# VH-VL binders against C2 domain-containing protein 3 (C2CD3): the designs that were tried, part 6

Target 1, 169 residues: C2 domain-containing protein 3 (C2CD3), of Homo sapiens (Human) (q4ac94r1171to1339)
Amino acid sequence: SSGLLDVGLRYRRSPRTAEGVLAARTVSISVQIIRACGLQAAAKALAEREPALQFSATVGVNASVTTHLSFLPQGEQRRTHPVACSFCPEFSHHVEFTCNLVTQHCSGEACFLAELLEFAEVIFAVYHENTKSASDIISIESCKEYLLGVVKVPTKELLIKRSGITGWY
Below, E stands for the ipSAE of ESMFold2; O stands for the ipSAE of ESMFold2 at other seeds; V2 stands for 0.75 times the mean of E and O plus 0.25 times the DockQ between their complexes.

## First folded at step 1 (VH-VL)

Design lv10 (framework fv_levilimab; at its last look DockQ between E and O 0.02; V2 from the best seeds 0.00; counts 0 for: pae O 13.7 > 2, placed apart)
Fold by ESMFold2, look of step 2:
Structure lv10 (fold): chain C 169 residues (1-169), chain A 121 residues (1-121), chain B 111 residues (1-111)
Amino acid sequence: as target 1 above (169 residues)
Amino acid sequence: QVQLVQSGGGLVQPGGSLRLSCAASGFTFSNYAMSWVRQAPGKGLEWVSGIYSGGNTHYGDSVKGRFTISRDNAKNTVYLQLNSLRAEDTAMYYCARGGSYRYTEDAFDIWGQGTLVTVSS
Amino acid sequence: DIQLTQSPSSVSVSVGERVTIDCKSSQSVLDSSNNYLNWYQQKPGQAPQLLIYYASTRESGVPDRFSGSGSGTDFTLTISSLQAEDAAVYYCQQYYSSPWTFGQGTKLEIK
């Protein structure tokens, strides 16, 4: 799919105490979803198979973005507010995932968050949400979302860069 | 007794290559990020390269593309391959223990003794 | 890249005196509650030794006369009662964003 998403990723490690023991066993991963652009090409491509998108593909899409960490259950995903009628929406959205420093693998082995981040990804899915054309005379309102694209951003650089990862993807 | 013991170094002509080694003992090497830091004669410290416990690497701007850091966890050793050496690479090279993924440490708390690299014709 | 500027470049002080060394960062190194700034001591012919991490936390075995302070972009290392053994070069270092960078150093001499 076509288009770009401007995002930022960051997390905070726990400080050491004077005794050398970690102050907390959790960390947070902050995700900023700033804006997108270039969504018209994706909308036009999708409209070739979805006639309901023809108007939106010429005028603008009602974009929203879901965010998911690859090592968390799908139910932990978060979603931005929709931004109406734009091919370059500004989301200015922030979400925070709280993670344990030490977790248990599905096999029962203990696992440190740093080991998970080495090969993990933040997964963004960009959707168009059709608006309701609900009025009494129409009889049927259609409210459906269409996947415009998926962006995956590796988290491994967070292990080294405290300023985080930011840019267009 | 926690220790980093360095080897390698010496005199090399410009354009030449050299490999530095740093052997760790007294701690669980595979839990720690490792770095190389250099100091030109009479000058300050410059971070050169780092490698985290899982193998991801990063480099200072002055050495990117010419130097390669690697680790062998079975041998408790970190390496720095120095290629395309220039006169300005002449320095004392230190290996240093960085952050532990178990404790998220953020400082170079253990240093090797240093090894001298001299680049001259 | 984050640049660190130390002041003064050199200082000559008598035993028992208070000494301060400043470190100015070109960008903030504060992340929530943590300042990712370290201080090192390097004596002649030796490798550097860690003194202070997280701007103000003393490393194990470092005498109480060493203290760090500051936040964001402005940091200070203080030696409250200088000893003869403290003659060294002192470096600040940021561990906020790669590449990790050091200040240019401050040489502390005993009169």
Scores: ipSAE 0.000, ipTM 0.543, lowest interface PAE 11.8, mean pLDDT 80
Fold by ESMFold2-Fast, scan of step 1:
Structure lv10 (fold): chain C 169 residues (1-169), chain A 121 residues (1-121), chain B 111 residues (1-111)
Amino acid sequence: as target 1 above (169 residues)
Amino acid sequence: QVQLVQSGGGLVQPGGSLRLSCAASGFTFSNYAMSWVRQAPGKGLEWVSGIYSGGNTHYGDSVKGRFTISRDNAKNTVYLQLNSLRAEDTAMYYCARGGSYRYTEDAFDIWGQGTLVTVSS
Amino acid sequence: DIQLTQSPSSVSVSVGERVTIDCKSSQSVLDSSNNYLNWYQQKPGQAPQLLIYYASTRESGVPDRFSGSGSGTDFTLTISSLQAEDAAVYYCQQYYSSPWTFGQGTKLEIK
């Protein structure tokens, strides 16, 4: 209804210097993941796919969220700490991606970051982390993650609004 | 050298349509967002619509659903299609370079000469 | 939407005098160290021309007598020594958030 994730995105450029002084040629894309809510439906769907997993109304899921900018390699992906036993976890997670203002297309032609942001997305993947007891931590496979949902937020409004993008998605 | 040359205005009756054109020269047109700003006779400036370098569009609330901005990068031209025109749309219409963030100048730095649109019965 | 209010609405001054035009924003247009506030000059029968961007950076070709100052919500355009050619309407404009908005304009007449 109101969406799965409460997020904030902001495009922050280096301060402009006096005329004739060279400014840094980088920008920061700020990403905040404040909270998730309404994970009951996703948990129910997950339990139907994975019958060994059971979620009660009083317990919740162990949620974590990954952040991926669609134009950056997956190795630049970030992840929140997991929040245990909640259908409405609060992450209060903040990360910044430092990007060059001018980059190259795969054709070798230079382009502005603004051109990429017009068509890009921030991709959030929400996972349930099914951790085993402490006695099992010596096992290689002591934890397994399950996808609860994916949220995609277009970045084009970062190019027309300094306060950025905020809200439920 | 760097300039925007406009055409396509005129007198039209309420409910009518017009298409405004703005031809760019002296810069790499495809790298810039373009906007339309209007000015009713004797009044101030009102931003109407913008188009990003890649073709996404944005409109002011007063014209949304009636006006359509578009661009043809092969012709270095931005267009504004005016539909369902009303008396209050009577204005000088300017095209301007800008309407989206880049880096050097976050402003409307180059303006066309203006095209008069008069909506009258 | 961000509303910009200019004062005065009109002013009449003599050649060689100093003039200040104020622009007040309904909310801050400051991001990091940049104020997204621009000033334009519109002479009779002409299109607007950019004078100042980022509140205080003079556009190339604009005479030194024009200067901009201020931060956040309160901004001023100053013309230090008026010339006859400066008779025009001056507009402030915010580039902080779409929709882009302009002040109502200040008409500068030279007597």
Scores: ipSAE 0.576, ipTM 0.826, lowest interface PAE 1.9, mean pLDDT 86
Fold by ESMFold2 at other seeds, look of step 2:
Structure lv10 (fold): chain C 169 residues (1-169), chain A 121 residues (1-121), chain B 111 residues (1-111)
Amino acid sequence: as target 1 above (169 residues)
Amino acid sequence: QVQLVQSGGGLVQPGGSLRLSCAASGFTFSNYAMSWVRQAPGKGLEWVSGIYSGGNTHYGDSVKGRFTISRDNAKNTVYLQLNSLRAEDTAMYYCARGGSYRYTEDAFDIWGQGTLVTVSS
Amino acid sequence: DIQLTQSPSSVSVSVGERVTIDCKSSQSVLDSSNNYLNWYQQKPGQAPQLLIYYASTRESGVPDRFSGSGSGTDFTLTISSLQAEDAAVYYCQQYYSSPWTFGQGTKLEIK
């Protein structure tokens, strides 16, 4: 599908204490979800098989974006508030994921966060959400959403880039 | 109805340990982040620890290395293990519901009734 | 860590009067257009209760006499027509950056 998402990623660590109690060290992966554009093509493609989207594909979608780190459970994903009636929404959203520097595999072997980041991705999913009643937006069973597109940004560049990763995807 | 019911707590000696429990009902527990917030007698609120729906944890500096937060989604329960307790850990401990995976909100919209922990020599 | 300073520390007012409580953040809690600041009410012997989130959005079921305003580092909770049941301690809380921190509280008493 044709569309772009303007995002930024940063990897922030607290300094290690040289006196060195190593308990429970974590780092933050900062994710910015700035804006999207070009969502009309995705909306039109979905409207071909979903009549409920025909109006939105003409006028604008109610876009929201979920963010998930591929090595974290799906339930730890974060979501922006929806931006109403636009094909070029401005989200201006910031989220931080707190990650352990050392994680133990189910086999008992240690795994450093850097090893995970080499092959990991930040996964952004862009949805159109119904704007029915206020009670519908608080209930999963009464709130229907449509996937407009998925953007995956590899995290490996966080290991080598001084300023992190930013741009359109 | 949506509620958080806490248990555990009591009087413990310095250096001792205690486990607090918080049982959730009336909502899909596995979709929410959970936190512990404490309040020393006559003092304000201090965030202690949080756990995301998938199990990632984070801690306030004053308890890091001594306290462990965990969750059991099958039992709809969040736990706080308090180790190496000190007199300054004496407080009312509240569990609180944080943000859902659908909306990134860290506001604490549902609170438990509180559990008193007293650490005295 | 982001520190929140509330003023006044305590206030005594009569029913029907207007009360203003300020919260000053050591760093901006504004990210683009969103202010990551909450207000809570804690009545004696009770757990805290959410009043306001995103600086100005009233939680469901909160009376319209409660309102929040401000941006960046300076925030205000206003109770426009005080009622006896509003006697409580009020806390601001930021969720811009971990660790999540609270103001020291403002005690509101009825004369």
Scores: ipSAE 0.006, ipTM 0.513, lowest interface PAE 13.7, mean pLDDT 80
ESMFold2 (binder alone), look of step 2: mean pLDDT 92; pTM 0.948

Design lv11 (framework fv_levilimab)
Fold by ESMFold2-Fast, scan of step 1:
Structure lv11 (fold): chain C 169 residues (1-169), chain A 122 residues (1-122), chain B 111 residues (1-111)
Amino acid sequence: as target 1 above (169 residues)
Amino acid sequence: QVQLVQSGGGLVQPGGSLRLSCAASGFTVSSNYMSWVRQAPGKGLEWVSGIYPGGSTHYGDSVKGRFTISRDNAKNTVYLQLNSLRAEDTAMYYCARDQGIAAAGTYYFDYWGQGTLVTVSS
Amino acid sequence: DIQLTQSPSSVSVSVGERVTIDCKSSQSVLYSSNNYLNWYQQKPGQAPQLLIYWASTRESGVPDRFSGSGSGTDFTLTISSLQAEDAAVYYCQQYYDTPLTFGQGTKLEIK
């Protein structure tokens, strides 16, 4: 994966509020995407695969990030708003995933969230959003997205660090 | 009435490009996860790409870096741009709607377009 | 990637008979009491059509002779009292994780 991503992960027990009553059987995994930096290498690699993007890649990228928890259905994926023309975009994005404390294994036995987190990952996919209207080639498409890179952050430490996991990945 | 009408297929040479279109009526594409699924002649179904209501995209490993899914909300149309085409990309391409995202609970392709044939041959 | 394996690859039966098609997943597709497994029917020259979602829930308009069962990694599509119009290729599909994957398909022919 190209580029650096500054993220934060927290395992949140339900607060003592109205939401706490509803979440007696669930917890929230909080994900923060602060910023990405060093996207020059990813942009250069993309421009080599897509020569028409050469000029866009020298100025910066229009980056957005998707977040996926490896043990949740893909339909639970989230996305940041895009940040224009930068190799170090700041997202300041926060999202929470509601997770069941206990799920059933295929054999009918219980599978605990703690067991899933030992081998799970938060998967971040970084994309470039490009409009082809500024291209020298007349494009029939006004908008395109391209994968810049993938960052994976292990979740195994979430249960032993109450302050969460923070840093560059 | 929900309908997905496809166009843009054809015969193209290896290394060429095509843009497939999927025009929707009876629902809003920006409110649903939309996918492209292909089927090579005499073969099974292969998921190619998808786009979420929020705009995030996913691709199958065989097409990453070559294909791009997009949508035009004003035209209520989903596109699949095919670049650097190979003989192995020869297939019937279907667009499909995912009811589950809009329904907030189930994930399945409830409506499919009629298909668009893409043939990559020298 | 989650791999789905269907059996049999083809089957030929008479009208009125019962048919079962199996789908085995390389890993569990069960989350929060729901199995993210779907079944589709594709008749010759047509696009696929949804039959069953969440392993056992019939799509509206699908005849009650079609039923789905199973959980976790082992799933079955059953067609009771087979009709001539049921000749098609049947596919299972998982929606638990990306990339989304389909089984190889089972061709059902009527004698």
Scores: ipSAE 0.000, ipTM 0.462, lowest interface PAE 15.2, mean pLDDT 79

Design lv12 (framework fv_levilimab)
Fold by ESMFold2-Fast, scan of step 1:
Structure lv12 (fold): chain C 169 residues (1-169), chain A 124 residues (1-124), chain B 111 residues (1-111)
Amino acid sequence: as target 1 above (169 residues)
Amino acid sequence: QVQLVQSGGGLVQPGGSLRLSCAASGFTFSSYGMSWVRQAPGKGLEWVSGIYSGGSTHYGDSVKGRFTISRDNAKNTVYLQLNSLRAEDTAMYYCAKGSTYYYDSSGPEYFQHWGQGTLVTVSS
Amino acid sequence: DIQLTQSPSSVSVSVGERVTIDCKSSQSVLYSSNKYLNWYQQKPGQAPQLLIYYASTRESGVPDRFSGSGSGTDFTLTISSLQAEDAAVYYCQQYYSTPFTFGQGTKLEIK
């Protein structure tokens, strides 16, 4: 496939009226990561860039994907379980982000999030994760991950498409 | 293991410009968010700017429109362009690396590792 | 913007004593199940060092005597048995929303 990730995004606003949205104060942004494909080139590039990994690029990568909404704290980044030994890993991962409609200083609750989504994006980062021992004491600095690719999906259409955004990116 | 080496500070007159650099090693630079945090002499810490792994940028209220954060993943370097400098911008400027976790847990980005600091003095 | 207020602003204690530093946020720093508050230690002439993240999780390499607790808007850093090397300024920091903000700092001096 020409795209790296097969994803789906939906904006769930309930109730549907502007007055009801202000009363509710939150909305949900639903993110589905179905699969990644075509990781052979990225795996080869990683093996050349990081020879200390002694990584065999013939059997696949241990891929995980982080999801980050550009307008949320970095601490709201979510990560899939890694899928071992594959160039076309299937994640079947679904996560919902509950978003506040307004910061304390915004003039309008519904308007604030709508304005953010017009210029925002969902950032997917695909990583290769090194094997680590589950039995040993491990520091966070010894947990190594290596970037394979980044996919950015604009959120502006979430406000106008009830079916959401779906496809390869 | 992780190293952040800073450069580019100095003495400059009000209205002047400087470009700060932070060269990273010991981790996969492109996978992490980076921030700049400053500290005026004898004062507390103030977050100045951040750039996410995906490229989104954010700024503190005091520097919006004057400072620009950027990154060059091929060079493992984050930059802070300081324009229209004022006396109150005098501070030690630190670059800082975020952090991530494996699996389906939240991946917090916070100031896990700090550079040595670069002094910027704005004086007439 | 989220404002963080630390107390006390300064404290002098003896080696082996317990000390607590409080940090109060102007609004909640909770999202889902996570608390977006960190603690840093800055020794004279040095860059800050991360001690605690997610309000209560110790960074690797940080001694067990440091602990964090709290929820919503009220957070505490505790040092259970002070060592001479703990003399420093301590800062809380929120990363719930931008701009990320720090408390004003608490200076810890050893008697």
Scores: ipSAE 0.000, ipTM 0.479, lowest interface PAE 15.4, mean pLDDT 78

Design ro01 (framework fv_romlusevimab)
Fold by ESMFold2-Fast, scan of step 1:
Structure ro01 (fold): chain C 169 residues (1-169), chain A 123 residues (1-123), chain B 108 residues (1-108)
Amino acid sequence: as target 1 above (169 residues)
Amino acid sequence: QVQLVQSGSELKKPGASVKVSCKASGYTFTSYAMNWVRQAPGQGLEWMGWINTNTGNPTYAQGFTGRFVFSLDTSVSTASLQISSLKAEDTAVYYCARDYYDSSGYLGYFDYWGQGTTVTVSS
Amino acid sequence: SYVLTQPPSVSVAPGKTARITCGGNNIGSKSVHWYQQKPGQAPVLVIYYDSDRPSGIPERFSGSNSGNTATLTISGVEAGDEADYYCQVWDSSSDHVVFGGGTKLTVL
């Protein structure tokens, strides 16, 4: 087991309705985040930069992962639920991104999704969430997130491998 | 093969307590979360919460805090639900259900269910 | 609190196609799972993540989810398909699992 995240990526071309067979303009990109490991080293490095996190690092981290497709707006990103107090959290998180078969490049020209996927990436950002939940005394919550690591997985093989891409990254 | 076997039916008076058990077999107990779902007579499914089988930490749905306690005995791969101060409205079938591949997080779907335990509360 | 709305009942003739809907605000952004429950029995997962089938579930069962409606479709309906069907999502805003009210499928 090497790498930070155990993930799976799959390209789904099948339309969800019979009408979609004739007018298929979208595909689904499936993203699965199974687990993270090796967060102890990342947490130690973070604690050396952020004194407020020194005591948190002895308990584990409250990890969450965001998923961003490099060719979609940042507002389309997804996030896992946080897993408390663990250096090897299991997320078992599955999300789907609906993508147009023909989309716009930065130049404004129409571009096929297959052409974008040749150079695109799925970007995973792993965070520690230092959530100070409301105590029995106060109803105010504060949440500050700290970046633990970033994993980038190229999408170029999604068009070639029907079984998708899976493994540690 | 995967099995979830629950304890037998219970008939209790209001104010009593009950403990329903759910024994897992055929898989690594701590690699899957355990959820509790109830169904009142003639009603639909109602999610009560889940317990992380690796850490023992429970999460309760709104309305199931206080009288309801989720617990584990990992040495015998058993999850338990305790209901204290029983009320007539607690009459239901209680199910345990496995959350696929996640003892620390939430996939949100239940691939295996216990057979159900009927709890009847009457005076 | 997030709410899933299902019709209380659906009737279909044998061999025809049954469609059971599950309505929810922006449900197309959530993953929908479907369960079949026969009288006196525990629920059985028939569709997960909108459209995937567990091993052992016939291809006659399919699912879709977009906009404000998810649909469970059962083609070539058989008498043995009579059951209550429940849709289910995980609501990230409340960190809660939500079930629909259930739909009784009758094969007449």
Scores: ipSAE 0.000, ipTM 0.462, lowest interface PAE 18.1, mean pLDDT 79

Design ro02 (framework fv_romlusevimab)
Fold by ESMFold2-Fast, scan of step 1:
Structure ro02 (fold): chain C 169 residues (1-169), chain A 121 residues (1-121), chain B 108 residues (1-108)
Amino acid sequence: as target 1 above (169 residues)
Amino acid sequence: QVQLVQSGSELKKPGASVKVSCKASGYTFTSYAMNWVRQAPGQGLEWMGWINTNTGNPTYAQGFTGRFVFSLDTSVSTASLQISSLKAEDTAVYYCAREGYSSGWLPFDYWGQGTTVTVSS
Amino acid sequence: SYVLTQPPSVSVAPGKTARITCGGNNIGRKSVHWYQQKPGQAPVLVIYDDSDRPSGIPERFSGSNSGNTATLTISGVEAGDEADYYCQVWDSSSDHYVFGGGTKLTVL
């Protein structure tokens, strides 16, 4: 495929004071998830592994996307709202991760954010979410998430490109 | 190639202390957290906690507060576990293990060979 | 505290398929890792993130995770697969890694 997710990433430094020093020691990493497309193949593959989902693959998928920065704890991951019954869902999702410039308290990763970004990734996981039916409104199984695909975008170019990183991945 | 090499086995008396070391090579030491796992004879794996290799900040599981201390020497890429006031129930194999990167949650992708600590009177 | 339940032992004939389960409340929403430990050796990661296989691990090893049960499946079992197998998750509510009790796989 030509890419599964249409995304945008930007690195935003804390604003400088009038004196040219940073007022804060934080950086914002902005993540935009515009849409996913081409989920037909993933849905067919999922239905083959999960026979109970055979009919779901015909109708479309209930897609949501989880964003995880590889150097942050799992509790910092973000998730889009699910988009029902579509193989090309549009999310129009925007989220910001606020990170300290000098200290990280997660997984033994480097204290300096610029060094972390040299080797880190933004990890997008695309899921199909079962919906509750009229015949089964209280079922944990109907709320299970099934992985459709994973997209990894390296963050090293965020330090070089002032406009950020955009495109299909 | 990534390697975690631990110090040799120890035989100690109750009340003594022991220091187990874990020397990392083949990767940037401060980019990956180090975990400690204990396995008593004939028993399963028991997570003890982790240490942030960049900041030196340790986090201990509920049963491993007090007598157990995680530390680092980043100049030689070594993590250490010290156990004070040794008791017979501390007899176990102690493993260091690195947290790897993943799309879900961090697996222990590389393990030390283990250090056997035997406490007997 | 979060608990992972594994059967203490599983027996399988050579060439057949072994299935080792790991039970946990809503475990299907967590990332499950599996480790193989042979006697006198350190554990080895054989499956991570429910179903991904590290380089060097044979395709006979596969994993799944849904609802309250994760499963490690070993097809075409060989004598060399005899080992203890442990499942593992991160429990964000307690900020702890949790291991299952382990399953001894015996190849008869």
Scores: ipSAE 0.000, ipTM 0.474, lowest interface PAE 17.9, mean pLDDT 80

Design ro03 (framework fv_romlusevimab)
Fold by ESMFold2-Fast, scan of step 1:
Structure ro03 (fold): chain C 169 residues (1-169), chain A 121 residues (1-121), chain B 108 residues (1-108)
Amino acid sequence: as target 1 above (169 residues)
Amino acid sequence: QVQLVQSGSELKKPGASVKVSCKASGYTFTNYAMNWVRQAPGQGLEWMGWINTNTGNPTYAQGFTGRFVFSLDTSVSTASLQISSLKAEDTAVYYCARGSLWFGELSPDYWGQGTTVTVSS
Amino acid sequence: SYVLTQPPSVSVAPGKTARITCGGNNIGSKSVHWYQQKPGQAPVLVIYYDSDRPSGIPERFSGSNSGNTATLTISGVEAGDEADYYCQVWDSSSDHPVFGGGTKLTVL
């Protein structure tokens, strides 16, 4: 997991004014996925796990990354476009998650977003995709995705670093 | 909808250079590799190599090092093949073909119409 | 270097079944793709991964691959099927595709 993804995370809300105008009841969590690198080892491990897969060292993998915030439903996850033929794909991907400032935890009690972020994480799953568009030769039903790796970034530092967090994970 | 449109035929003298272009449309250019395949008159298909459209890195088959250069202009979804120091034996139809990554294997799926390069004095 | 062997020509009567073979050492362990090339035209993929058909390719085209021989089968052959047919595999040891020499199909 260490050094696989070059990412950036930022926690942001509307500023308050001197007139007492309140910040919006929602905040934005910004996630940037710049690139992945060093996918050769993951591809080798995947090929050993899936005997039907043949990976060429010259060709690389068709990589995509999903972003899942651990405190949000799986249906809220986002995905990069796939990048073909690379063990070091560049995504230049940016998404925003709009979250309520106050939400209900699994216990049913009201919970501040800041309390959730103290124990939450951003989960990046890196996949090899054999996916074709509707205009391509092969049917969509024959396409599959294969997990290459998982990177987890704690959100705790988003609360204490106003510039956000960035770097290889 | 997927189309690969190649440049027109070329007639060149030995020692000259030629550049064949291949413009892609109907798909995301950087999500697929581009193969180059040569077919000499009356002969079969001969794979020359491929270029990674995401990284720009070319890979050449053993017989196609030195005089042959693959390049890209991703801003216009175009791949190019340049042949320097042309010889009579370079007379052939040159095809670009999209590389389909089926389980990591590179195999051509969609082909350009071909560019005829004739080298004669 | 891996070598694929095809017969140079095959003749078939209209409406009959044509069989074009592609020989290779242990080719049954590889995935075979087939291309059709009509005179003056670019190749067209007609079978991929041994037996799958691309969208738009008639069900008359089928493929098989076992042991040392892969076969392209065209049932109910039509005049429009006259073409050169090429088999192709990915050679993992050299990390490149390998094409057969081609088979000219004549419909008489």
Scores: ipSAE 0.006, ipTM 0.557, lowest interface PAE 10.2, mean pLDDT 81

